# Ledger of designs, part 1: VH-VL binders against Uncharacterized 76.5 kDa protein in phbC 3'region

Scores and structures below are computed, not measured.

Target 1, 117 residues: Uncharacterized 76.5 kDa protein in phbC 3'region, of Thiocystis violacea (p45365r139to255)
Amino acid sequence: RILILEQDASHAKKIASLLATIGMETLVVDDPMKILARMQAFRPNLVLMDLYLPGATGSELTTIIRDHDDFYGIPILFLSQEADLDKQLAALKAGGDGFIKKPVSREALIAAVEYRM
Structure headers, positions and changes below count from the first letter of each chain, unless a header shows other numbers; antibody chains are not in Kabat numbers.
F, E and O stand for the ipSAE by ESMFold2-Fast, ESMFold2 and OpenDDE, each averaged over both directions (binder to target, target to binder). V2 = 0.75 x the mean of E and O + 0.25 x the DockQ between their complexes.
[cut] marks letters that were taken out.
Atom coordinates printed by the task and the answers are left out, and those that the model quotes come from them; centres of patches stay.

## First folded at step 7 (VH-VL; framework fv_danvilostomig_arm2)

Design s1 (from dv20 with light chain S91Y)
Fold by ESMFold2-Fast, scan of step 7:
Structure s1 (fold): chain C 117 residues (1-117), chain A 119 residues (1-119), chain B 109 residues (1-109)
Amino acid sequence: as target 1 above (117 residues)
Amino acid sequence: EVQLVESGGGLVQPGGSLRLSCTASGFTVSSNYMSWVRQAPGKGLEYIGYIYSGGSTDYASWANGRFTISKDNTKNTVDLQMNSLRAEDTAVYYCARDSWGYYRAFDIWGQGTLVTVSS
Amino acid sequence: ALVMTQSPSSLSASVGDRVTITCQASQSISSYLNWYQQKPGKVPKLLIYAASTLQSGVPSRFSGSGYGTDFTLTISSLQPEDVATYYCQQYYSIPPEYTFGGGTKVEIK
C-alpha cells in the first residue's frame, strides 16, 4: 500500500494510476496536514512525497512524521528535481529513505517501489 | 503590504446564521493555509478551523457541523459560515495566515470582526 | 484534547523587572509551541515560534525555552510597552487542533 503526497494533483493521479496498474493499492493525499490521519487509516507500507510542498518541504513533514509514534519505520521516498547534494542529505537526515528524480520515469518508480516493499 | 481584513460581523439572533469574509492582500490564499480563531469578550483565544491551498478543511471538534470554511481564489477571500449560533458564540472573529513549515504559526492576523449573538 | 495550562493568570511587576510566564502541556509536544502577545485593544502578534525562536522584529529581551511539557516565556527587563496578555499555543497535532493557554496578563505596578 502506497500513500502519495504530491503538490501537482494531476501528477499525483498519474503516479497513482501507474502504481495501481502494477497491483499496488494507492492513496493520494491532497493536504499535508492530514498526512498522519491518512497514514493511520490507510496503513501504507511506503510513502511517496514531493520534496517541495506549498508552504513547506517534504523534509520538514518527514520530521513531523518521525516525531510521532506508529510511523517511525515506514519508508519515505522523495519525488524531487533537487540536485543539490546538501539539500538531499538534509532530507535524508530528517528521516527520509531515498529519492526518485523528477521527471519521474516509470522504470525508476517501479524499481524503487519494488525494492522497498 | 501583507494584510488580512475581516468583514460581515454584527448582531444575530440565537439560532441564526452569519457569514464572515476575510480578504487577503499582498499574498495569495491559494498558496497558504488559512485559519479562523475567535475570542469572547474578556476571554482567551480559541481555534476554529483551517482551509488548505488545495481546498481541504478541518475543524476543532466543537466547531465541526456548525461552522464551514471556504475560499475563493479569484477574489482572494476566505469565508466562515456560522450556523445555529448561540450566545456563547459572541466573540471577535479573526482570520489568520497559518504559516506552514518547521514552525506552523499564525504569523499574520486580521483586525477581527465582532459577532454578537443576542435577542 | 491536548490542554495547555498557563501560570500565573496575571502578574504586576515594575519596569526593569525580570518576568517569567510558564506554560504546561497535558502531554509531550516536543518543541511545537508558539507565544503570542496581545496588547489591550489590539490583535494578537506572534512573538516566539518553535519554543525558542524570536519572530523578526521582536526585542531581544523576550526569550522562550522548554521542551516536552514545560515551557517558559521570559522578559529580561520589563518595559511599559510590554503590558499585554501573553498566550502559549501548541501546534503538535496533525491535523491541527491548536490549543491556546488561558493567557497571562502582565501589568506594570
Scores: ipSAE 0.100, ipTM 0.716, lowest interface PAE 5.4, mean pLDDT 85

Design s10 (from dv20 with heavy chain Y103D, light chain S91Y)
Fold by ESMFold2-Fast, scan of step 7:
Structure s10 (fold): chain C 117 residues (1-117), chain A 119 residues (1-119), chain B 109 residues (1-109)
Amino acid sequence: as target 1 above (117 residues)
Amino acid sequence: EVQLVESGGGLVQPGGSLRLSCTASGFTVSSNYMSWVRQAPGKGLEYIGYIYSGGSTDYASWANGRFTISKDNTKNTVDLQMNSLRAEDTAVYYCARDSWGYDRAFDIWGQGTLVTVSS
Amino acid sequence: ALVMTQSPSSLSASVGDRVTITCQASQSISSYLNWYQQKPGKVPKLLIYAASTLQSGVPSRFSGSGYGTDFTLTISSLQPEDVATYYCQQYYSIPPEYTFGGGTKVEIK
C-alpha cells in the first residue's frame, strides 16, 4: 500500500495508475496537513511525496511523521527536481529514504518501490 | 509590508449569519495555510479552522457544521462564513497566516474584527 | 481533545525580576509548542516556536524550554514593556485542532 502526497492531480493520477499496473493499492493526498490522518486510516507500507509543496516542504513533513512513533519506520521517497546536494542531504537527515527524479519514469518508480517492498 | 486586515464584523441576532473577510498584502494566500482564531471579551484564544492553498479545509470540532472557510486567490482574500450564531460566539475574530512544518506557528495576525451576537 | 493547562493565571513582579510561566499538555507533544505575547488592546505576537526557538526580533531575555508534557517560558529580567498576557499553544495535532493555554497575565508591581 502506497500513499502519494502530490498536489498536482494529473501527476498524482499518473503515478497511481503506473503503480496499479503492478498490483499496488494507492491513496493520493493533496493537503499535507491531512497526511497523518490518512496514514492512520490507510496504513501505507511506503510514502511517496513531493519535496516542495505550497506551505510545506517534504523535509519538514518527514520530520513530523518521524516524530510520531506509529510511522517511525515507514520508507519515505521524495519526488523532486532538486539537484543541490546540501538540500538532498537535509531531506535524508530529516528521515527520508531516497529520491526519484521528476519527471518520474515508470522504470525508476517501479524499481524504487520494489526495492523497498 | 506584510499584513492582514479583517472586515465584516458587527451586531447580529442569535440564529443569524455573518460573513467575515480577510485581505492579505505583501504575500499570497494561494501559497500559505490561512487560519481563523477568535477571542471572547476578556477570555483566551480559540482556534476555528484553516484553509490550504488547494482549497481543502478543516475545523475545530465545535466549529464544524456552523463555520465555513473559503478563499479567492485572485482577490487575495480569505472568508469566514458563520451560521446559526449564538451569544457565546461574541468575540474578536482574527485571521492569521499559519506556517507549515516543524516550526509551524501563527506568524502574522490581522487586527481583528468584533462580532457581537445579541438581541 | 488535547488540553493545555497554563499556570499561574496571573502574576505581579518587579522590573528586573526573573519570571517563569508554565504550560502542561494532557499528552506528550514532543517540542511542538509555541508561545505568544498579547499586550493590552493589541493583537497576539509570536515569541517562541518549537518550544525553545526565539522568533526573530524578540529580545533575548525571553526563553523557552521543555519537552513532552511540561514547558516553561522565562523572562530573565522583566521590563515595563513586557506587561501582557502570555499564551502557550500546541501544534502537535495534524490535521490541527490547535489548543491554547488559558493565558498568564503578567503585571508590574
Scores: ipSAE 0.126, ipTM 0.735, lowest interface PAE 5.1, mean pLDDT 85

Design s11 (from dv20 with heavy chain Y103P)
Fold by ESMFold2-Fast, scan of step 7:
Structure s11 (fold): chain C 117 residues (1-117), chain A 119 residues (1-119), chain B 109 residues (1-109)
Amino acid sequence: as target 1 above (117 residues)
Amino acid sequence: EVQLVESGGGLVQPGGSLRLSCTASGFTVSSNYMSWVRQAPGKGLEYIGYIYSGGSTDYASWANGRFTISKDNTKNTVDLQMNSLRAEDTAVYYCARDSWGYPRAFDIWGQGTLVTVSS
Amino acid sequence: ALVMTQSPSSLSASVGDRVTITCQASQSISSYLNWYQQKPGKVPKLLIYAASTLQSGVPSRFSGSGYGTDFTLTISSLQPEDVATYYCQQSYSIPPEYTFGGGTKVEIK
């Protein structure tokens, strides 16, 4: 099960559609403040999140998720155009597990998800 | 300069409705979480609810059903619609910017607008 | 359903005194605790966030400490302009249902 934190509905739909081709069940969340409640209800095996969200960064959200015992070990992959190595390192240090470069390709998405499931 | 200014407060009869507006300057409500907090005369601070950049809202349990938060990104405003008002809703109402992420805090507050509910 | 209990409700101290205010959460909130200052007739002002981080522009005589359920705000040397009511707030709950302590009114003797 894959939880997708993406505020752009069309991008979220595209990602969910691609994951459906490989049999993945998905849940799209647009409000970062609701992430823990959605994770508790949905029980994802993997989280895909945008690195930059209105009002929050993916690094900050990752810190919050990792503070919660139930979600300490769940893989978190960032969807990002970020090319700055220091910012990428900060996201990994917060507890993130990798990056998928935007624009998201079918091949890159499927490979990253399959590797971390 | 970052600032929040509330407007729309005044005297309302019990059972009435009132709409408060909060105008932001020096930053955009489209990029921030915005919250409403109230304070009854001589009492403490009480959280009402928030609105997210994407339009998602959530409310304190006591406020759900009577209070609605909305925003206009073009006008850079956040509104609080208050319905079925009671005497105990008499308070100064503040809008605040919620510095979400880690750590969350209300870093910018408006001056507040007084709502008095009486006959 | 996180309850914040603040004590004392009020205190009086002399200029130059060390003042401590406590705040207790009904369950662990890690370091997700903020302190606000509200002077009479004025808007609340953020003093401290993340339990111990001083907000920009706040005098160094203010400090915060604590983790989990027990938190303290300290004013190392009380000044006349510090007369205010101080509120703690938990920012742990997601989705947000922020709760404030009852407030501590600080007055000068």
Scores: ipSAE 0.067, ipTM 0.703, lowest interface PAE 6.0, mean pLDDT 85

Design s2 (from dv20 with heavy chain Y103F, light chain S91Y)
Fold by ESMFold2-Fast, scan of step 7:
Structure s2 (fold): chain C 117 residues (1-117), chain A 119 residues (1-119), chain B 109 residues (1-109)
Amino acid sequence: as target 1 above (117 residues)
Amino acid sequence: EVQLVESGGGLVQPGGSLRLSCTASGFTVSSNYMSWVRQAPGKGLEYIGYIYSGGSTDYASWANGRFTISKDNTKNTVDLQMNSLRAEDTAVYYCARDSWGYFRAFDIWGQGTLVTVSS
Amino acid sequence: ALVMTQSPSSLSASVGDRVTITCQASQSISSYLNWYQQKPGKVPKLLIYAASTLQSGVPSRFSGSGYGTDFTLTISSLQPEDVATYYCQQYYSIPPEYTFGGGTKVEIK
C-alpha cells in the first residue's frame, strides 16, 4: 500500500494510476496536515511525497512522521526537482529514504517502489 | 507587506448566524494554510479550524458542525460561517496564516473582528 | 485530549528581573511548541517556534527551552514593553487539534 502526497493533483493521479497498473493499492493525500490520520487509517507500506508542498515541506513532514512511534520505520521517498545538496541532505537527515527526480519516469518509480517493498 | 484583515463582525442574537471574511494581501491563500482563532473578552486563545490550499478543512471538536471555513482564491479571502450562535461565542475572531518555516506557527495574524452574541 | 497547562497565571516583576513562564503538555509533543506574546489591546505575535527558535525581530532577551512535556519561556531582563500575556501552543497534533495554554499575564510592579 502506497500513500502519495503530491503538490500537483494531476501528477499525483498519474503516479497513482501507474502504480495501480502494477497491483499497488494507493491513496492520494492532498492535505499535508491529514497525513498522520490517513497513515493511521490506510496503514501504508511506503510513502511518496513531494519535497515542496503549498504551506509545507516534505522534510518537516518526515520529521513529524518519524516522531510518531507507529511510523518511524515506513520508507519515505521524495519526489523532487531539488538539486541543492544541502536541502537533499536535510531531507534524508529528517528520516527520508531516497529521492525520485522530477519529472518522474515510469522505470525509476517502479524500481524504487519495488526495491523498498 | 503581508497583511490579514478581518471583517463581518457585529451584534447577533442567540441562535443566529454570521459570516466573517478575512482578506489577505502580500501573499495568496491558495498557497497557504489559513486558520481561525478566537478570544473571548479577557480570556485566552482558542483554535477553531483551518483550510488548506486545495480546500481541505478540519475543525476543533467543539466547532465541528456549527462553524464552516471556506475560501475564494480569486478574491484572496477566507471566510468563517458561524451558525447556531450562543452567548459563549462572543469573542474577537482572528484569521491567521499557519506557516511552515521549518515547523508550524501562526506567523501572521489579522487584527481581529468582534462578534457579540446577545439579546 | 492533549492539554497545555501554563503557570503561573499571572506574575508581577521589576524592570531588569528574570522572568520564567512554564508550560506543561499532557503528553509528549517533542519540540512542537510555540510561544505567542499579546500586548494589551493588541493582536497576538509569534515570539518563539519549535520550542527554542526566536522569530525574526524578537529581542534576544527572550528564549525558549524544553522538550517532551515541559517547556519554559524566559525573559532574561524584563523591559516595560514586555508587559503582555504570553501563550504556549502545541502543534504536535496533525490534523491540528491545536491547544493553547491558559496564558500568563506579565505585569511590572
Scores: ipSAE 0.376, ipTM 0.807, lowest interface PAE 3.1, mean pLDDT 87

Design s20 (from s1 with heavy chain D98E S99P)
Fold by ESMFold2-Fast, scan of step 7:
Structure s20 (fold): chain C 117 residues (1-117), chain A 119 residues (1-119), chain B 109 residues (1-109)
Amino acid sequence: as target 1 above (117 residues)
Amino acid sequence: EVQLVESGGGLVQPGGSLRLSCTASGFTVSSNYMSWVRQAPGKGLEYIGYIYSGGSTDYASWANGRFTISKDNTKNTVDLQMNSLRAEDTAVYYCAREPWGYYRAFDIWGQGTLVTVSS
Amino acid sequence: ALVMTQSPSSLSASVGDRVTITCQASQSISSYLNWYQQKPGKVPKLLIYAASTLQSGVPSRFSGSGYGTDFTLTISSLQPEDVATYYCQQYYSIPPEYTFGGGTKVEIK
């Protein structure tokens, strides 16, 4: 089960549809403040998260997720359009597990997800 | 200067409706979480709900179904629509800014607007 | 619901006294706690966020400490302008069911 935190509804829909073709169950979340409640209800095996959200960064949100014992071990992969190495390093230091370049390719997404599932 | 100004408070009958408005200056509501908090006369602070920069909302369980928060990015305003009002809703209503980050705190508050629910 | 309990509900102290206010969470909230000051007839003002970080412009006589369930706000040397009600607030829950403590009213003897 894969939880997708993505601000762009069309991108979230594309990613969810693609993952559905390989049998993955997905849940799309657009509001970072709802992430913990959605993770509690949905029980994901992996989180895909936009690195840049309105009013938030992926590293800030990852720190919040990692502060909660229920979700310590769940892999978090960042979706990022900018290859800003400093910000990517900060996200990994916060507890993230990897990156997928935007726009997301089918091959990169499936490979990253299968490796961690 | 960063500030928030509430308006729309007043006297309303039980069962009535009222819309409060909050105008932001010195910053944009589109880049912040915006929240409403109320305080009954002589009592403590009580959280109502928020609106996210992306437009989604959430509410304290007691407020859900009666109160609705919306925003207008062009006018830089946040509104609180209150329905089915009762005497216990009498309070000063504040809008507050909540920047996203490692911390979440109400760093800027409006001056408040009084809502009195009585016959 | 995550409950925040403040003590005492009120206190009176002399100018120059060290004042402590406590706040207890019904479950662990790590450091996700803020403190606000509300002077009579005024709007609340943020004093401290993340349990111990002083907001810009707040006098250094204010400090916060604690982690998990037990938190303290300290005024090292009470001044007349510190007369106010102080509130703690947790923001551990997401989506926020933010909870405020009941407040502590601080008065000068």
Scores: ipSAE 0.100, ipTM 0.719, lowest interface PAE 5.7, mean pLDDT 85

Design s21 (from dv20 with heavy chain D98G S99P)
Fold by ESMFold2-Fast, scan of step 7:
Structure s21 (fold): chain C 117 residues (1-117), chain A 119 residues (1-119), chain B 109 residues (1-109)
Amino acid sequence: as target 1 above (117 residues)
Amino acid sequence: EVQLVESGGGLVQPGGSLRLSCTASGFTVSSNYMSWVRQAPGKGLEYIGYIYSGGSTDYASWANGRFTISKDNTKNTVDLQMNSLRAEDTAVYYCARGPWGYYRAFDIWGQGTLVTVSS
Amino acid sequence: ALVMTQSPSSLSASVGDRVTITCQASQSISSYLNWYQQKPGKVPKLLIYAASTLQSGVPSRFSGSGYGTDFTLTISSLQPEDVATYYCQQSYSIPPEYTFGGGTKVEIK
C-alpha cells in the first residue's frame, strides 16, 4: 500500500495510475497536515512525497513522521527536481530513504517502488 | 503590517446560524493554513478547525458537522459558518494563522469577535 | 484522547520572583508543545514553540523546557507586564486536535 503526497492533482493521478498497473493499492493525500491521520487509517508500506509542498517541506514532514513510533521505519521517497546536494542531504538526514527525479518516469518509479516493496 | 480582523459576531438564538469572516492583511490566505479558535467567557482556548492553502479542511471532533470553514483568495478572507448553535457555543471567536511551521503553532491572531447564543 | 493538564490554575508572585508553570501530557508528545501568553482583555500571543524555542521579540527572561510528558515555562524575574494567563498547546496528536491546556493565571501580589 502506497501513500502519495503530491499537491498537483494531475501528477498524483498519473503516479497512482502507473502504480495500479503493477497491482499497488494507493491513497492520494493533498494536505500535508493530514499525513499522520491518513497514515494511521491507511497503514501504508511506502510513502511517496513531493519535497516541496505549500506550508511544509518534505524534510519537515519526514521529521514529524519519524517522531511517531508507529511510522519510524516506513520507507519515504521524495519526488523532486532538487539538484542541490546540501538540500538532498538534509532530506535524507531527516529520515528519508531516497529520491525519484521529476518529471517522474514510469521506469524509475516502478523500479524504486519494487525495490522497497 | 501583518494582521487579522474578525467580523460578524452578535446575538443569535439557540438552533440558529451565524457566519463569521476574517480579513487578512500583510499576507495571503492562499499561501497559509488558517484556523479558528474560540474562548468561552472566563475559560480557556479551544481549537475549532483549519483550512489548508489548497482548500481542504480539518475540524476538531466536536465541531465536525456543525461548523464549516471556507475562504476567498480574491478577497483574502476566511469564513466560519456555524449551524445549530447552542448556549455552550457562546465565546469570543478568533481567526489565527496556523498551523504554522514545523511545530504547528498559531503565530498571528485576530482580535476576536463575540458570539452570544441565548434566548 | 490526549489531555493537557496545567498547574497551578493560578498563582500570585512578587516582581523579581522566579515563576514556574507546568504542563503535563497524558501521553508522550516529544517536543511538540507551544506556549501562549494572553494578557487581560488582549489576544493570545505565541511565546515559545518546540518546547524551548523563543518566538522572535520575546524577552529572554522567558524559557521553556521538557520532553515527552512533562514541560515547564519559567519566568526568571517576573515583571508587571507579565501579568497574563499562560496556555500550553500540543501539536502531536493523530488525528490533529491541537489541544490547549486549561491555562495558568499569573498575578502580582
Scores: ipSAE 0.363, ipTM 0.784, lowest interface PAE 2.9, mean pLDDT 86

Design s22 (from s1 with heavy chain G101S)
Fold by ESMFold2-Fast, scan of step 7:
Structure s22 (fold): chain C 117 residues (1-117), chain A 119 residues (1-119), chain B 109 residues (1-109)
Amino acid sequence: as target 1 above (117 residues)
Amino acid sequence: EVQLVESGGGLVQPGGSLRLSCTASGFTVSSNYMSWVRQAPGKGLEYIGYIYSGGSTDYASWANGRFTISKDNTKNTVDLQMNSLRAEDTAVYYCARDSWSYYRAFDIWGQGTLVTVSS
Amino acid sequence: ALVMTQSPSSLSASVGDRVTITCQASQSISSYLNWYQQKPGKVPKLLIYAASTLQSGVPSRFSGSGYGTDFTLTISSLQPEDVATYYCQQYYSIPPEYTFGGGTKVEIK
């Protein structure tokens, strides 16, 4: 199961629809602050997260997720449109597992998700 | 430079309703979490709830069902609608920006607006 | 529910004294703790975030320390303008139901 935290609602739905075609169950989260509650209820196997979020950063959210025992080992992949090497390094240091460049290609997304599942 | 200004406080009778407004300048409420915090006279700070950039809200358990937070991105305002008011709701109500820039903290506070609930 | 216990509730000290205020969480909150200063008749002001990082413009005599359940705010040399009530606040819970300590009123003898 895959939890999606993406700033652009239309892109989140495209990603969810694409993953559904290969049998993945998905949940789109609309508020970064609700991520832990949604993870507790949904029990994802992987998190897809936009690195740039209104009022929050993917690095900070990753630190918060990793600070909770229940989610220590869940893979976190970042979706990033405007690459920033310092932000990417910070996200990996916070506990992130990789990046998928935006605009997200179908093949890159499927390959990254299947590798982690 | 950045500023929050509350308005709408006043005297209301028990069981009544009141709407508070918070106007932001120097930044946009559409890019931030915005929160309300209150303080009864001579007492400590008490968290009420927040509203997110996308409009999502959440409240302290005691506030849920009586207090509603909303926003207007065009006017750059955040409102707190208070219903079924009780004497215990007498307090100064603050609007605050909840910052995620490398931390979670209320980094900008309004001046506060006094709400008195009395017969 | 996560409870923050702050002590003492009030203290009086002399100008130049080292002042310490403690805050204890009912469960581990890592470093997710802020300190606020509220001077009489004024709005609260952020002093310290993430347990130990000074907010820009805050005098260096203020410092914070701690991790997990026990936290301390220190004023190394108390000044007259430091008369205020100080509050700790956790932001560990998500979605946030932020919890504030009861406050410590600092007065000059």
Scores: ipSAE 0.269, ipTM 0.765, lowest interface PAE 3.8, mean pLDDT 85

Design s24 (from dv20 with heavy chain Y102S)
Fold by ESMFold2-Fast, scan of step 7:
Structure s24 (fold): chain C 117 residues (1-117), chain A 119 residues (1-119), chain B 109 residues (1-109)
Amino acid sequence: as target 1 above (117 residues)
Amino acid sequence: EVQLVESGGGLVQPGGSLRLSCTASGFTVSSNYMSWVRQAPGKGLEYIGYIYSGGSTDYASWANGRFTISKDNTKNTVDLQMNSLRAEDTAVYYCARDSWGSYRAFDIWGQGTLVTVSS
Amino acid sequence: ALVMTQSPSSLSASVGDRVTITCQASQSISSYLNWYQQKPGKVPKLLIYAASTLQSGVPSRFSGSGYGTDFTLTISSLQPEDVATYYCQQSYSIPPEYTFGGGTKVEIK
C-alpha cells in the first residue's frame, strides 16, 4: 500500500496509474496537514511525497512522520527536481530513504518502490 | 508590505449567521495555509480552523459543523461563515497566515474584527 | 486534547529585571512551541517559533528554551514597551488543533 502526497492532481494520477501496473494499492493525499490522519487510516507500507509543497517541505513532513511511533520505520521517497546535493542530504538526514527524479519515469518509480518493499 | 485585513464583524442575535472576510496584501492565499483564531473579551486565544492552497479545510472539534472556511484566489480573500451563533461566540476574530511548513507558526495576523452575539 | 498550561497568570516587575514565563504541555510536543506577544488593544505578534528561534525584528532580549513538555520564555532586561500578555502555543498536532496557553500578563511596577 502506497500513500502519495502530491498536490497536483494530474501528477498524482500519473504516479498512481504507474503503480497500478504492478498491482499496488494507492491513496492520494493533497493536504500535507492531513498526512498523519491519512496514514493512520490507510496504514501504508511506503510514502511517496513531493520534496516541495506550498507551505511545507518534505524534510519537515518527514520529521513529523518519524516522531510518530507507528511510522518511524516506514520508507519515505521524495519526488523532486532538486539537484542541490546539500538539500538532498538534508532531506535524507531528516529520515527520508531516497529520491525519484521529476519527471517521474515508469522504470525509475517501479525500481525505487520494489527496492524498498 | 505583507498585510491581512478582516471585515464583516458586528452585532448578531443568538441563532443568527455572519460572514467575515479577510483580504491579503503582499502575498497570495493560494500559496499558504490560512487560519482563523478568535479571542473572547478578556480571554485567551482560541483556534478555529484552516484552509489549504488546494481548498481542503479542517476545524477545531468545537467549531466543526457551525463554522466554514472558504477562499477566493482571484480576490485574494479568505472567508469565515459562522452559523447558529451563541453568546459564547462573542469575540474578536483574527485571520492569520500559517507558515506551517517552515515555522509552524502564525507569522502574520490581521487587526481583528469584533463579533458581538447578544443574549 | 493537548493542554498548554502557563505560569504565572500575571507578574509585575521593574525596568531592567529578568522575567521568566513557563509553559507546560500535557504530552511531549518536541520543539513545536511558539510564543506570541499581545500588547493592550493590539493584535498578537509572533516572537519565537520552534521553541528557541527568534522571529526577525524581535529584540535580542527575548529568548526561548525547552523541549518535550517544559518551555520557558525569558526577557533578559524588561523594557516599558514589553508590557503585554504573552501566549505559548503548540504546533505539534497534525492535522492542526492548535492550543494556546492561558496567557501571562506582564506589567511594570
Scores: ipSAE 0.281, ipTM 0.773, lowest interface PAE 4.0, mean pLDDT 86

Design s25 (from s1 with heavy chain S99V Y102S)
Fold by ESMFold2-Fast, scan of step 7:
Structure s25 (fold): chain C 117 residues (1-117), chain A 119 residues (1-119), chain B 109 residues (1-109)
Amino acid sequence: as target 1 above (117 residues)
Amino acid sequence: EVQLVESGGGLVQPGGSLRLSCTASGFTVSSNYMSWVRQAPGKGLEYIGYIYSGGSTDYASWANGRFTISKDNTKNTVDLQMNSLRAEDTAVYYCARDVWGSYRAFDIWGQGTLVTVSS
Amino acid sequence: ALVMTQSPSSLSASVGDRVTITCQASQSISSYLNWYQQKPGKVPKLLIYAASTLQSGVPSRFSGSGYGTDFTLTISSLQPEDVATYYCQQYYSIPPEYTFGGGTKVEIK
């Protein structure tokens, strides 16, 4: 099960549809502040998260997720155009597990998800 | 200059409804979380709820069902609709910008608008 | 619900005194705590965020410390303009049910 936070709702739906074709159950989360409640209800095995969400950063959300004992071990992959090494390092230090460069290719997405599941 | 100004407060009868508005200047509500907080006379601060950039809302458990937050990005306003008002809802109502990033905090507050619920 | 308890509810001190206000969370909130100042008849103002980071424009005599359940706001040398009620606030809960402490009123003797 894969939970998706992506700033572009159209892109989030495309990613969810693509993952569904390989048998993944997905949930798109619209409001970053509801992330823990959605994770508790859905119980994902992996989180795909835009590094920059409306009103929130993926690093901040990752810190919040990692602070919760039930979710500290769940893989978190960032979807990002961010090329700044310091910002990428901050996201990994917050507890992230990797990056998928935007625009997201089918091959890169599937490989990254399968490797970390 | 960044500021928030509330309006719409006044005297209302128990069981009545009232709509408060909050106008932002110097920044846009479309790129921020916005929250409402109230303070009863001589009492402390009490959180009501928020609206986020994408339009989703959430409320303190005591406020859910009676209070509704909405926004108009074109007018740069955030509204609080209050229904089934009780005497204990008498308070100064503040809107606040809810910063999201490496921390969360109410960094900009409006001046507040007084709502008095009395017969 | 996550409860924030402040002590004392009020205090009186002299200009130049060191003032300490405490805040306790009913469960661990890491460093996810803010402090606000509300002067008589005025709106609240953010003083400190993330337990210990001073907001821009706030005098250096203010400081915050703590982690987990116990937090402290200190005014190293109380000034007349510091007369206010101070509130702590947790932002650990997601989705937010932000909880404020009951406030500590600081007055000058």
Scores: ipSAE 0.061, ipTM 0.703, lowest interface PAE 6.0, mean pLDDT 84

